# VH-VL binders against Ras guanine nucleotide exchange factor D (gefD), part 15

Target 1, 231 residues: Ras guanine nucleotide exchange factor D (gefD), of Dictyostelium discoideum (Social amoeba) (q8is19r433to663)
Amino acid sequence: GSNIIAQQITIIDNEMLMAIPPSQFLHKSFSKESKSPQFHDMVSKFNEWARWTSSEILSKEKLVERVVTLSFFIDLAKSCVELGNYNAANAIVGGLNHSSISRLKLTWERLSTKVTQDYDRLLSLFDLSMNYKNYRDEIKSTKAKIIPYLGLFPKDLIAIEEGNDNFTNNNLINTEKFRLLYQTIKKIQSYQQPLFTFKTSEPIKQYLKNISNGLSEEKDFHSISHKLEPR
Key: E = the ipSAE of ESMFold2; O = the ipSAE of ESMFold2 at other seeds; V2 = 0.75 times the mean of E and O plus 0.25 times the DockQ between their complexes.

## First folded at step 4 (VH-VL)

Design k36 (from o09k with light chain S32T A56V D98Q W101Y; framework fv_ontamalimab; at its last look DockQ between E and O 0.92; V2 from the best seeds 0.00; counts 0 for: pae O 4.2 > 2)
Fold by ESMFold2-Fast, scan of step 4:
Structure k36 (fold): chain C 231 residues (1-231), chain A 118 residues (1-118), chain B 112 residues (1-112)
Amino acid sequence: as target 1 above (231 residues)
Amino acid sequence: QVQLVQSGAEVKKPGASVKVSCKASGYTFTRYGINWVRQAPGQGLEWMGWISAYKGNTNYAQKVQGRVTMTADTSTSTAYMDLRSLRSDDTAVYYCARDEWLYGMDVWGQGTTVTVSS
Amino acid sequence: DIVMTQTPLSLSVTPGQPASISCKSSQSLFHTDGKTYLYWYLQKPGQPPQLLIYEVSNRFSGVPDRFSGSGSGTDFTLKISRVEAEDVGIYYCMQSIQLPYTFGQGTKVEIK
């Protein structure tokens, strides 16, 4: 079921998170893959989670199978949140919220009320408004270990870098700017902790690591979607 | 502290309408749904409906469908239940309760007594 | 709609003795996410209901360990190992696997 798969996704995401050296968050190194290979590996995996979600749903020609698959990915995203994996949960929600998926009205209409309510909760959690306020509030109030949404760190670091000068009006080093950068990097490091709770399922883990094999390309999603449910 | 605080008791005549409020505090209002549950004197709990504080989507119990409207005002973190065409069998204590995906209805308002009498 | 049926509807218990309440649902409360959406609530006199047990067997924060829930599918049980005076009230089971949410008819627990 979805909980076992969520556990394996969380093991993979945590291993990737722990592999990122702090230097890859310095001097905007994250903006170029050649200077931040581990960071970009995790970004690539995030995109694979999203693409996997959309591709699997679009691969189902029969309505009943498409409903089951849509329901599964909503359950999976919810399980990821419950395990503290906000990164994978947001990736899956991104795949579900892709225009090629959201337009499948016949599929969405057949979801159970429970799954529909769960999806509403996930959308509110990852809502972009007020700089991801709902998400930021939730992770601030959480006491358990989490894997945060990786994409917010580059945004925060860029905002600090570009919102603050390196020197004050008196040509002195702006210690406040560097304090904010240091605190942000230390916060990232605080999330880089080992997992001791979950047991690895090697077959599932290896499948999930190699998930990009056989997925449809995003450029084809729109045409597949319209073939499944014409307007 | 997480709290739901409801408006005060109401006495109405048959055919009137009543609007009960439920003000949330201590949590992010839009992250949770709100359920409305009523209890007639000496009777059990009866679910009335649910509203998403995020999108405002609603689902109402069949018995009150067509007579009830639930709304949520995100600017004031307040949910409302508006019940129309009141009958004597609508006499009950009306509760709002937070809808949480792990715990179910985990936080309840203190209740609002609505009495319908001629 | 899912029908929730509780037995007994009332019981009187000598302090320190155990109590057991049964709840049966007209269809399975097991969801595809691997969870069973069954809850137990206590309503003390003059108060709103309070959550005791979520997901069949998990005690909510602050609930004493004398309360335990068990069951699967359609058959569920709430047990109180040693009933105390503060446990007096009406107990309800509830399902949230589908809308409308539905409650059992309630079990009144009193002290002899």
Scores: ipSAE 0.775, ipTM 0.898, lowest interface PAE 1.1, mean pLDDT 90
Fold by ESMFold2, look of step 6:
Structure k36 (fold): chain C 231 residues (1-231), chain A 118 residues (1-118), chain B 112 residues (1-112)
Amino acid sequence: as target 1 above (231 residues)
Amino acid sequence: QVQLVQSGAEVKKPGASVKVSCKASGYTFTRYGINWVRQAPGQGLEWMGWISAYKGNTNYAQKVQGRVTMTADTSTSTAYMDLRSLRSDDTAVYYCARDEWLYGMDVWGQGTTVTVSS
Amino acid sequence: DIVMTQTPLSLSVTPGQPASISCKSSQSLFHTDGKTYLYWYLQKPGQPPQLLIYEVSNRFSGVPDRFSGSGSGTDFTLKISRVEAEDVGIYYCMQSIQLPYTFGQGTKVEIK
């Protein structure tokens, strides 16, 4: 079920998180893939999780199968949140909220009320209002393991870099800027912890590592979506 | 400390309406739904409905469909349950309960006694 | 609607003795996410219900080890290994696999 898949996704995401050296967050290195290859590997996988979600739903020509698939991905995102994997959960929610998916009214109407409530909670969690306030409050929890939404850290680091000069009005080093940068990087490193709990399922893990090989391209999503539900 | 504090007891005549409040504190209100559950004297628990504190969408029990409106005010972190066209069998203690994702209804308000009598 | 049936409806227990409460649902409570949505609540006299057990067998925070839950599918059991005076009240099972959420009739536990 979705708990087992979520565990394997979390193993994959944690391996990538632990591989990122702190230097890839310095000097806006994350803006260039050549200077931040491990960071970009994880961002790329985030986008694969999102594309996988959308593509699988769109691949179901029959309404009944599409509803089952939509329900599965909502359950999967929920399972990822429960494991502390907010990165994959947000990616899956992004795929569910893609315009090509959200427009599928016939499919969404067929969801059970339980699954609809679960999706409402997921949307609330990753709501962008007030600089992701709900998400930021959530990750202050005491969960033993958190894989944070990685894409938020470049936004925070850019805001610090652009909002603070390197030198004060008196041409002295702006130590507050560098304190803020250090604290953000230290926070990222605090999440880089090993997993000891989950059993690896090698067949599932390898499938998940290679999901992009069979997926529809995002450029095709709109036309597929319109064919499935023409209104 | 997660807490739900409800409004005080109400005495109503048949045909009137009642609005019970449920003020949340100690957590991010928009993160969780609110269930409403009632208990008639000497009876078991009956689920009445659910509201999202995030979007305000609702699900109501069929028995009260058309007579109940649940709302949430995010500015005050308060949920409301408005029950109209009251009947004597609506006499009950009305509870709000937080709908926690893992634990279900993990935190309950103290209850609001509503008495409907002529 | 899913009907939740508890047995017994009333139970008189000598302090320190075990107690067992059964709950049967009219449909499976196992969801495709791999979870079973069965909960146990205790309502002490004059108090709101309080969560004891979530997802069949997991004790909620602060619940003593003498409470344990078990079961699967449609058949579930709450056990109290050694009943204490503070355990007096009405025990409810509840399902949240689908709306409307439904409770068992309750089992009143009293000290003999």
Scores: ipSAE 0.405, ipTM 0.764, lowest interface PAE 3.9, mean pLDDT 89
Fold by ESMFold2 at other seeds, look of step 5:
Structure k36 (fold): chain C 231 residues (1-231), chain A 118 residues (1-118), chain B 112 residues (1-112)
Amino acid sequence: as target 1 above (231 residues)
Amino acid sequence: QVQLVQSGAEVKKPGASVKVSCKASGYTFTRYGINWVRQAPGQGLEWMGWISAYKGNTNYAQKVQGRVTMTADTSTSTAYMDLRSLRSDDTAVYYCARDEWLYGMDVWGQGTTVTVSS
Amino acid sequence: DIVMTQTPLSLSVTPGQPASISCKSSQSLFHTDGKTYLYWYLQKPGQPPQLLIYEVSNRFSGVPDRFSGSGSGTDFTLKISRVEAEDVGIYYCMQSIQLPYTFGQGTKVEIK
């Protein structure tokens, strides 16, 4: 079921999170792959989670199978949120919200009401309005170990670096800027904690590490989607 | 911290309508849905429907389908339940309850007594 | 609709003694996500319902450990190991596996 797969996704994501040294967040190093390889590995896997979601749904020619697969990925994203893995959850939601998936009206209308309500909660959580307000409120209010959505840290760090002068009007060091940078880095480090609660399933973990093999390319998604549901 | 505060008691005649409000505070209103549940005098709990505070979509119990409209105003963090064509068997206490992902209906309003008579 | 049936409808209990309430559903409440969507609520006199137990057996925040839930599939039980005066009220089971959400008819627990 979706809980076991979500646990293995979370193990994989946490291993990548743990591997990112703080230097890859300094001096905008994350903008250059050669200076931030572990950061970019995790970004690449985020995109793989999203592409996996879309590709699996589009691979189901029969409507009944497509509905089951869509339902599974909504349940999987929900399970990831429950485990505190907001990074993978957001990736899966991105795959579900891809234009080639969201247009599948025959498939979406056949979801159970409960699954539809669950998807509504997921969309609300990762809504981009007001600088991801819902997401930021969610992670601020939680006490549990989380894997945050990685993509917001570069945005936040760039905003701090470029929105604050290094010196005050009196040419003193702007301690507020450096306090903000330090707080952000320490927040990232606070998420870099080991997992003790999940049993590794090596067959499932290996499958998930290699999911890119055989997936349809994103450029083909639109064509496949229109063949499945022409309207 | 999380709180739902409902509008006051109402007395209505058969055939009238009632609109009950449910003001949310202490949490991000658009993040959760709102359930409406009623309880007739001396009777159990009856689910009436659900509304998304995010998209505004609804699900209604069949018994009240066609007579109920649920809305949400994100600017005031307030949910509303409008029940029309009232009958004497609509006399009940009406509750709103937050639809929490993990816990289900975890926070309830204080209830609004609606009496349909005369 | 899923019918939820509670027994007994009323319990009169000496303080400090245990109480047990049964809830049966007309179909399984087990979902493919691995969860069972069965909840217990207490409605104290003059108050709205309050959540006691979520997902069969998990106590909600602030609920004393004398409350426990158990069961699976279609058969569920709420137990109060030692009933106290503050435990009086009507107990409801509820399912949220599908809409409409449905409640049991309630079990009134009182002190004799």
Scores: ipSAE 0.370, ipTM 0.749, lowest interface PAE 4.0, mean pLDDT 89
ESMFold2, look of step 5: ipSAE 0.264; ipTM 0.704
ESMFold2 (binder alone), look of step 5: mean pLDDT 94; pTM 0.957
ESMFold2 (binder alone), look of step 6: mean pLDDT 94; pTM 0.957
ESMFold2 at other seeds, look of step 6: ipSAE 0.359; ipTM 0.750

Design k37 (from o09k with light chain F30V K35N E55K A56V S96A I97T D98Q L99F W101Y; framework fv_ontamalimab)
Fold by ESMFold2-Fast, scan of step 4:
Structure k37 (fold): chain C 231 residues (1-231), chain A 118 residues (1-118), chain B 112 residues (1-112)
Amino acid sequence: as target 1 above (231 residues)
Amino acid sequence: QVQLVQSGAEVKKPGASVKVSCKASGYTFTRYGINWVRQAPGQGLEWMGWISAYKGNTNYAQKVQGRVTMTADTSTSTAYMDLRSLRSDDTAVYYCARDEWLYGMDVWGQGTTVTVSS
Amino acid sequence: DIVMTQTPLSLSVTPGQPASISCKSSQSLVHSDGNTYLYWYLQKPGQPPQLLIYKVSNRFSGVPDRFSGSGSGTDFTLKISRVEAEDVGIYYCMQATQFPYTFGQGTKVEIK
């Protein structure tokens, strides 16, 4: 079921998050894969979660199987949120919200209304308007251990770096700029905590680590989508 | 603090329409759905429908399908339930209640009494 | 539609004594995600319903330890270990596993 898979995804994501040294967030090191290999490993895995979601749904020629698979990934994203894994949940929602998937009207029409409600909530959570306000408000209100959406940290660090000078008008060090950078990095480090509750299922974990084998390329998604539902 | 505040009591004649409002505060309105639940005098709770404050998607109970419209105004954080072609058996206290993934209906409005009399 | 059936419909309890309310659904409340979306609410006289128990067995914030929920599939129970005067009201179970959401008929709890 979706809960055991969500647990294994969360173990993988947390191991990757904990492996990122703080130095990979300093001096825009995250902009270069060679200077931030662990950060980019986690970004690559995020993209794999999204591509896996889209590829699995598009691999189902039969409408009934496509509906079951769509429903499964919505449940999986929801389970990830319940476990505090906002990173993988957002990746899965990205795969579901891909134009090649969203256009499958016959598939979405067959989805149960309750699962459609769940998807609506996931879309509102990860809505990018107002700089991800819904998501940011939700993570601020939780006291539980979470894995945050990693992609917002580079955006925030770049915005602080580019939006504030290193020196004031009087050529003095801008202490506020450096305070904001420090607070952001300290916040990232606060999320790098071990998981103690979930049991590892090695076969499932290894499958999930190697999911990129056999996935369709994103450039092919649109053509596959139109073959499945030509409308 | 999270709260839902509803509009005041209404007295209507059969065949009229009523529009009840539910103003949300203390949380991100678009993150939660709103349920409408009614209770006739001395009777149990009856679910009327649900609306997404995010997309505006709705799901209505069969008994009121075709007579009810639920809307949500994100600029004012207010949900509305418009019930048309009122009958005497629509006399009830109407509640709005926040829909949350884990907790279900965790926050309720104070209720709006709607009386439909000849 | 899922039909929710409560028993008994009324209970008269001496203060300090236990009370138990049963809730049965016409079909399984287990969602495809593995969760069971069963809830217990208390409606005190003149007030809107208030959440007591979410997802079968979890106490909502501020709810006293004397309240507990249990069950699985189609059979659920709400227990009050020691009924107090402030526990008077009508108790409802509700399912949110699928639309439409449905409530039990309610169980009226009174003090003797």
Scores: ipSAE 0.626, ipTM 0.829, lowest interface PAE 1.9, mean pLDDT 89

Design k39 (from o04 with heavy chain N31R S55K D57N D104G; framework fv_ontamalimab; at its last look DockQ between E and O 0.86; V2 from the best seeds 0.00; counts 0 for: pae E 4.2 > 2)
Fold by ESMFold2, look of step 5:
Structure k39 (fold): chain C 231 residues (1-231), chain A 118 residues (1-118), chain B 112 residues (1-112)
Amino acid sequence: as target 1 above (231 residues)
Amino acid sequence: QVQLVQSGAEVKKPGASVKVSCKASGYSFTRYGINWVRQAPGQGLEWMGWISTYKGNTNYAQKVQGRVTMTADTSTSTAYMDLRSLRSDDTAVYYCARDLWYYGMDVWGQGTTVTVSS
Amino acid sequence: DIVMTQTPLSLSVTPGQPASISCKSSQSLVHSDGNTYLYWYLQKPGQPPQLLIYKVSNRFSGVPDRFSGSGSGTDFTLKISRVEAEDVGIYYCMQATQFPYTFGQGTKVEIK
């Protein structure tokens, strides 16, 4: 079931999260890969989770198999949310929302009503409106372990940097700006905790670490999608 | 503090309609859907339907299909249940309840008594 | 629709003694995601229902550990290890595996 695979994804994401030194969030270092290699490794894996989702669905030429695969990824994203891995959950939702997937009307119509309801909840959770309000409220929960959506940290840090001057009108250092930056870094560090809850399945973990092998490239998704469902 | 506050009691004649409101506070309204559940006097609980406060899509129990409309107003964080062509067996306490996904219905409104009589 | 059948419909318990409520569904409650969406609610006199147990056996936040749920497939049980005065009310099982959501008939628990 999707719960076991979600556990392995969470182990992988947590290893990458733990490896990011705080310096990669300072001075907008995340803007350059050479200054933030561990941060970019995790971003790259986020994109792999998304591409994996889309590619697997598109690889199923038979409608029945495609519906099963679509249902599996919705269940997988839900399992990631239950485990507190919002990073992977958002990546999978991104893959499900890809235009090449969302257009597969025959496939989407065959989902059970309950799975469709779960997808609605996932969309609501990661909705962009009001600066990700639903997501931000969700991660304030008391879950023992949270792997946050990584892409939101640069947005927050840039907003603090661009919205606050380094110096006050009295030409003193703006200590409030640096307090806000420190609070954000401290919050990131609070998520960087060891994960001891789940047993590693080495075969599954190795498959997931190397999922880019054999996946269709995103440039091909549109063509494949139209072959599967021309309308 | 998370809460759902419902509109007041209603007395209606058969054939009329009723619209019950459910005002949410203390959380992001679009984050969780709303279930409507009713309870006739001395009877058990009966699920009426669910509405997405995000997309507005609904699912209704067959018994009320065609007579019920559930809506959500995100600007006021309020869900509504409109029940038409009322019958005497629609006399019940109507509850709204927050859909906390896999946890179930964690927060319930206080209930709205609807009495349908000649 | 999935029919939920509770047994007994009424239960009178001496304070401090255990109570057990059975809930049976007309079909399996195992969802395609691998979970079983079986819930227990308590409606105390004059109050709306409150959530006790989610997904068969998990106590909701703030629920005392004298409440426990068990079961699988179509057969489920709620146990109260030592009934207290505050436990008086009507207990409902509910399935949310598929629409429409359906409740059992309720089990009234009283202190004798």
Scores: ipSAE 0.355, ipTM 0.752, lowest interface PAE 4.2, mean pLDDT 89
Fold by ESMFold2 at other seeds, look of step 5:
Structure k39 (fold): chain C 231 residues (1-231), chain A 118 residues (1-118), chain B 112 residues (1-112)
Amino acid sequence: as target 1 above (231 residues)
Amino acid sequence: QVQLVQSGAEVKKPGASVKVSCKASGYSFTRYGINWVRQAPGQGLEWMGWISTYKGNTNYAQKVQGRVTMTADTSTSTAYMDLRSLRSDDTAVYYCARDLWYYGMDVWGQGTTVTVSS
Amino acid sequence: DIVMTQTPLSLSVTPGQPASISCKSSQSLVHSDGNTYLYWYLQKPGQPPQLLIYKVSNRFSGVPDRFSGSGSGTDFTLKISRVEAEDVGIYYCMQATQFPYTFGQGTKVEIK
């Protein structure tokens, strides 16, 4: 079921998170892959989770199979949220929101009401409104181990760097800027904790590590989508 | 502190309508939906419906379908349940409860007594 | 609609003794995602319901370990290992596997 796959995704994501040195978040190092290879590995996998979601749904020629697959990925994103893996959950939601998927009206209208409500809850969690207010409130109130949405940290770190000078009007070190940077880095490091509760399934883990080998390319998504549901 | 605070008791005649409010505080209102549950005197709990505080979509119990409208006002963090064409068997305490997803209904309002009398 | 049937409807228990409540559903509560959405609520006198157990056997935050849930498919049980005075009230099982959500008729637990 989706719970065991979510556990393996979480193991994979946590391994990548644990591997990121704090230096890759400093001095906008994340903007260059040569300065932030571990950070970029995790970003690349995030994009793979999203592309995997879209590609699997589009691979189902029969409507019944497509509905089952769509339902599975909504349940998978929900399972990731339940495990505290907001990074993978957001990636999967991104794949579900891809224009080639969201247009599949015949498929979407056949979801059960419960799965439709679960998708509504996922959309509300990752909504952009008020600077990701729902997401930020969720992770602030949680005391359990999580894997945060990585893509938000560059946005926050850039805002601190560009919104503050290194020196005050009196040419003193702007200690508030460096306090804000430190607090953000410390927060990232607080998430870099081992998982203690999940058993690795090597066959599932290897499948998930190699998913890009069998995926349709994003450039083809639109044409596949229109063949499946012309209008 | 997460709280749901409901409007006060109502006395109505058969055929009238009632609108119960449920004001949420202490969390992001659009993050979690709201269930409505009622309890007739001396009886058990009866689920009436659910509303998304994010998209506004609803699901109603068949017994009240066609007589109930649930709404949510995100600007005031308030959910509403409007029950029309009241009958004497609608006399009950009406609760709102936060839908904490797979955890269930974790926080309940204090209840609103609605009495429908001749 | 899924019908939820509780037995017994009333229990009178000596303080410190165990109590057990059965809940049966008219059809399987196993959802296609692999979860079983069976819940237990307690309504103490003069209070709204409070969540005790979620998804069959998980205690909600702050619920004492004397409460335990078990079961599968269509048959579920809530156990109180040592009933205390504050446990008095009406216990409800509820399913959320599908809409509409449905409650059992309730089990009133009293102290002798």
Scores: ipSAE 0.503, ipTM 0.803, lowest interface PAE 2.6, mean pLDDT 90
Fold by ESMFold2-Fast, scan of step 4:
Structure k39 (fold): chain C 231 residues (1-231), chain A 118 residues (1-118), chain B 112 residues (1-112)
Amino acid sequence: as target 1 above (231 residues)
Amino acid sequence: QVQLVQSGAEVKKPGASVKVSCKASGYSFTRYGINWVRQAPGQGLEWMGWISTYKGNTNYAQKVQGRVTMTADTSTSTAYMDLRSLRSDDTAVYYCARDLWYYGMDVWGQGTTVTVSS
Amino acid sequence: DIVMTQTPLSLSVTPGQPASISCKSSQSLVHSDGNTYLYWYLQKPGQPPQLLIYKVSNRFSGVPDRFSGSGSGTDFTLKISRVEAEDVGIYYCMQATQFPYTFGQGTKVEIK
């Protein structure tokens, strides 16, 4: 079930993470797709995980099947967290938290109370309050290999770049700014390590790599949602 | 240091209410829910309920459903258990315990003795 | 509700000898995510319970390696390879696979 799929997602995310050269995090290169193609490949895949989550749930016209699918994606996000894949877990939570999904009251009401508790825990983990404090505390306490939420790196790098001048008041190089940038990039590189524990399932991996081929467009999510549960 | 500190012992008459507090420190309060577990004198552990410190969702054991209310105050990092219409069989040590998701209840308060007698 | 049944209810062990506690659930503890949410706790005299084992077989941080958990589905075992004086107390299994969380009735372990 969800654990095998979470493993394949983690293999894909790790391959993408490892493919990003450190240069794509320098000089705000990540802000332009032409200067950071591997970084943007991983961002695109993050968005595909989220869209896949919403699309699959919205594809279920029958309430019972919609509840089962909602439950599955909550379990999948939880399995991703357990494997250390915070990137895919956050993407899936984003898809679950999309307004087209969160409005499906009949579906959420039929969810088991234990799975509802799991969703509450996932929302807490990825809460953006206090600069993602819950998530940052979680990853600081973890000694195992992780795939971090990719989106925080551009935010942190921009904050360092814009919060500090390149030169001091004495017109000397600001070594503190470059120390902070170096440490952040070194930290990113520390996450770019091979996986040693997961077996590849080629059929599942290929399905997940090509997932965008069957997904509904985000612009259609609300119209589909309202047809499934009109009020 | 991660710890949960509970309010002091209470003595109540049958029909009264008791409100036990559980103050968390050393971690982000909203990251983990709080369980309440009680233990009657010489008896085993009995789960009373769970509360989300993030959204305030609750789940209560049927034996206390309708008599218990669990709340969490994020501004003070304090969880509360309010038990009404007390009976003599509610006499117990009441524990709060952090719900560390995959790891279960890992940190427990010191316990609050509630004695219900006439 | 899932009923948790422990055997034996009491054990007297000579120091250095092994001890084994059984825990049986009235229905499977396998969650829809594939995990089994079975836990073992030790309550020492005058203290709150402390976590020993999470998810059937994983030792919690700081727990000595003489403690091990095993089992699947409905049948679970906690083993202490060599009981020490500090291991005296009441041992509880607990399930968190579904609400309400439920505990076994406890097993008292004491030294001969």
Scores: ipSAE 0.765, ipTM 0.889, lowest interface PAE 1.2, mean pLDDT 90
ESMFold2 (binder alone), look of step 5: mean pLDDT 95; pTM 0.961

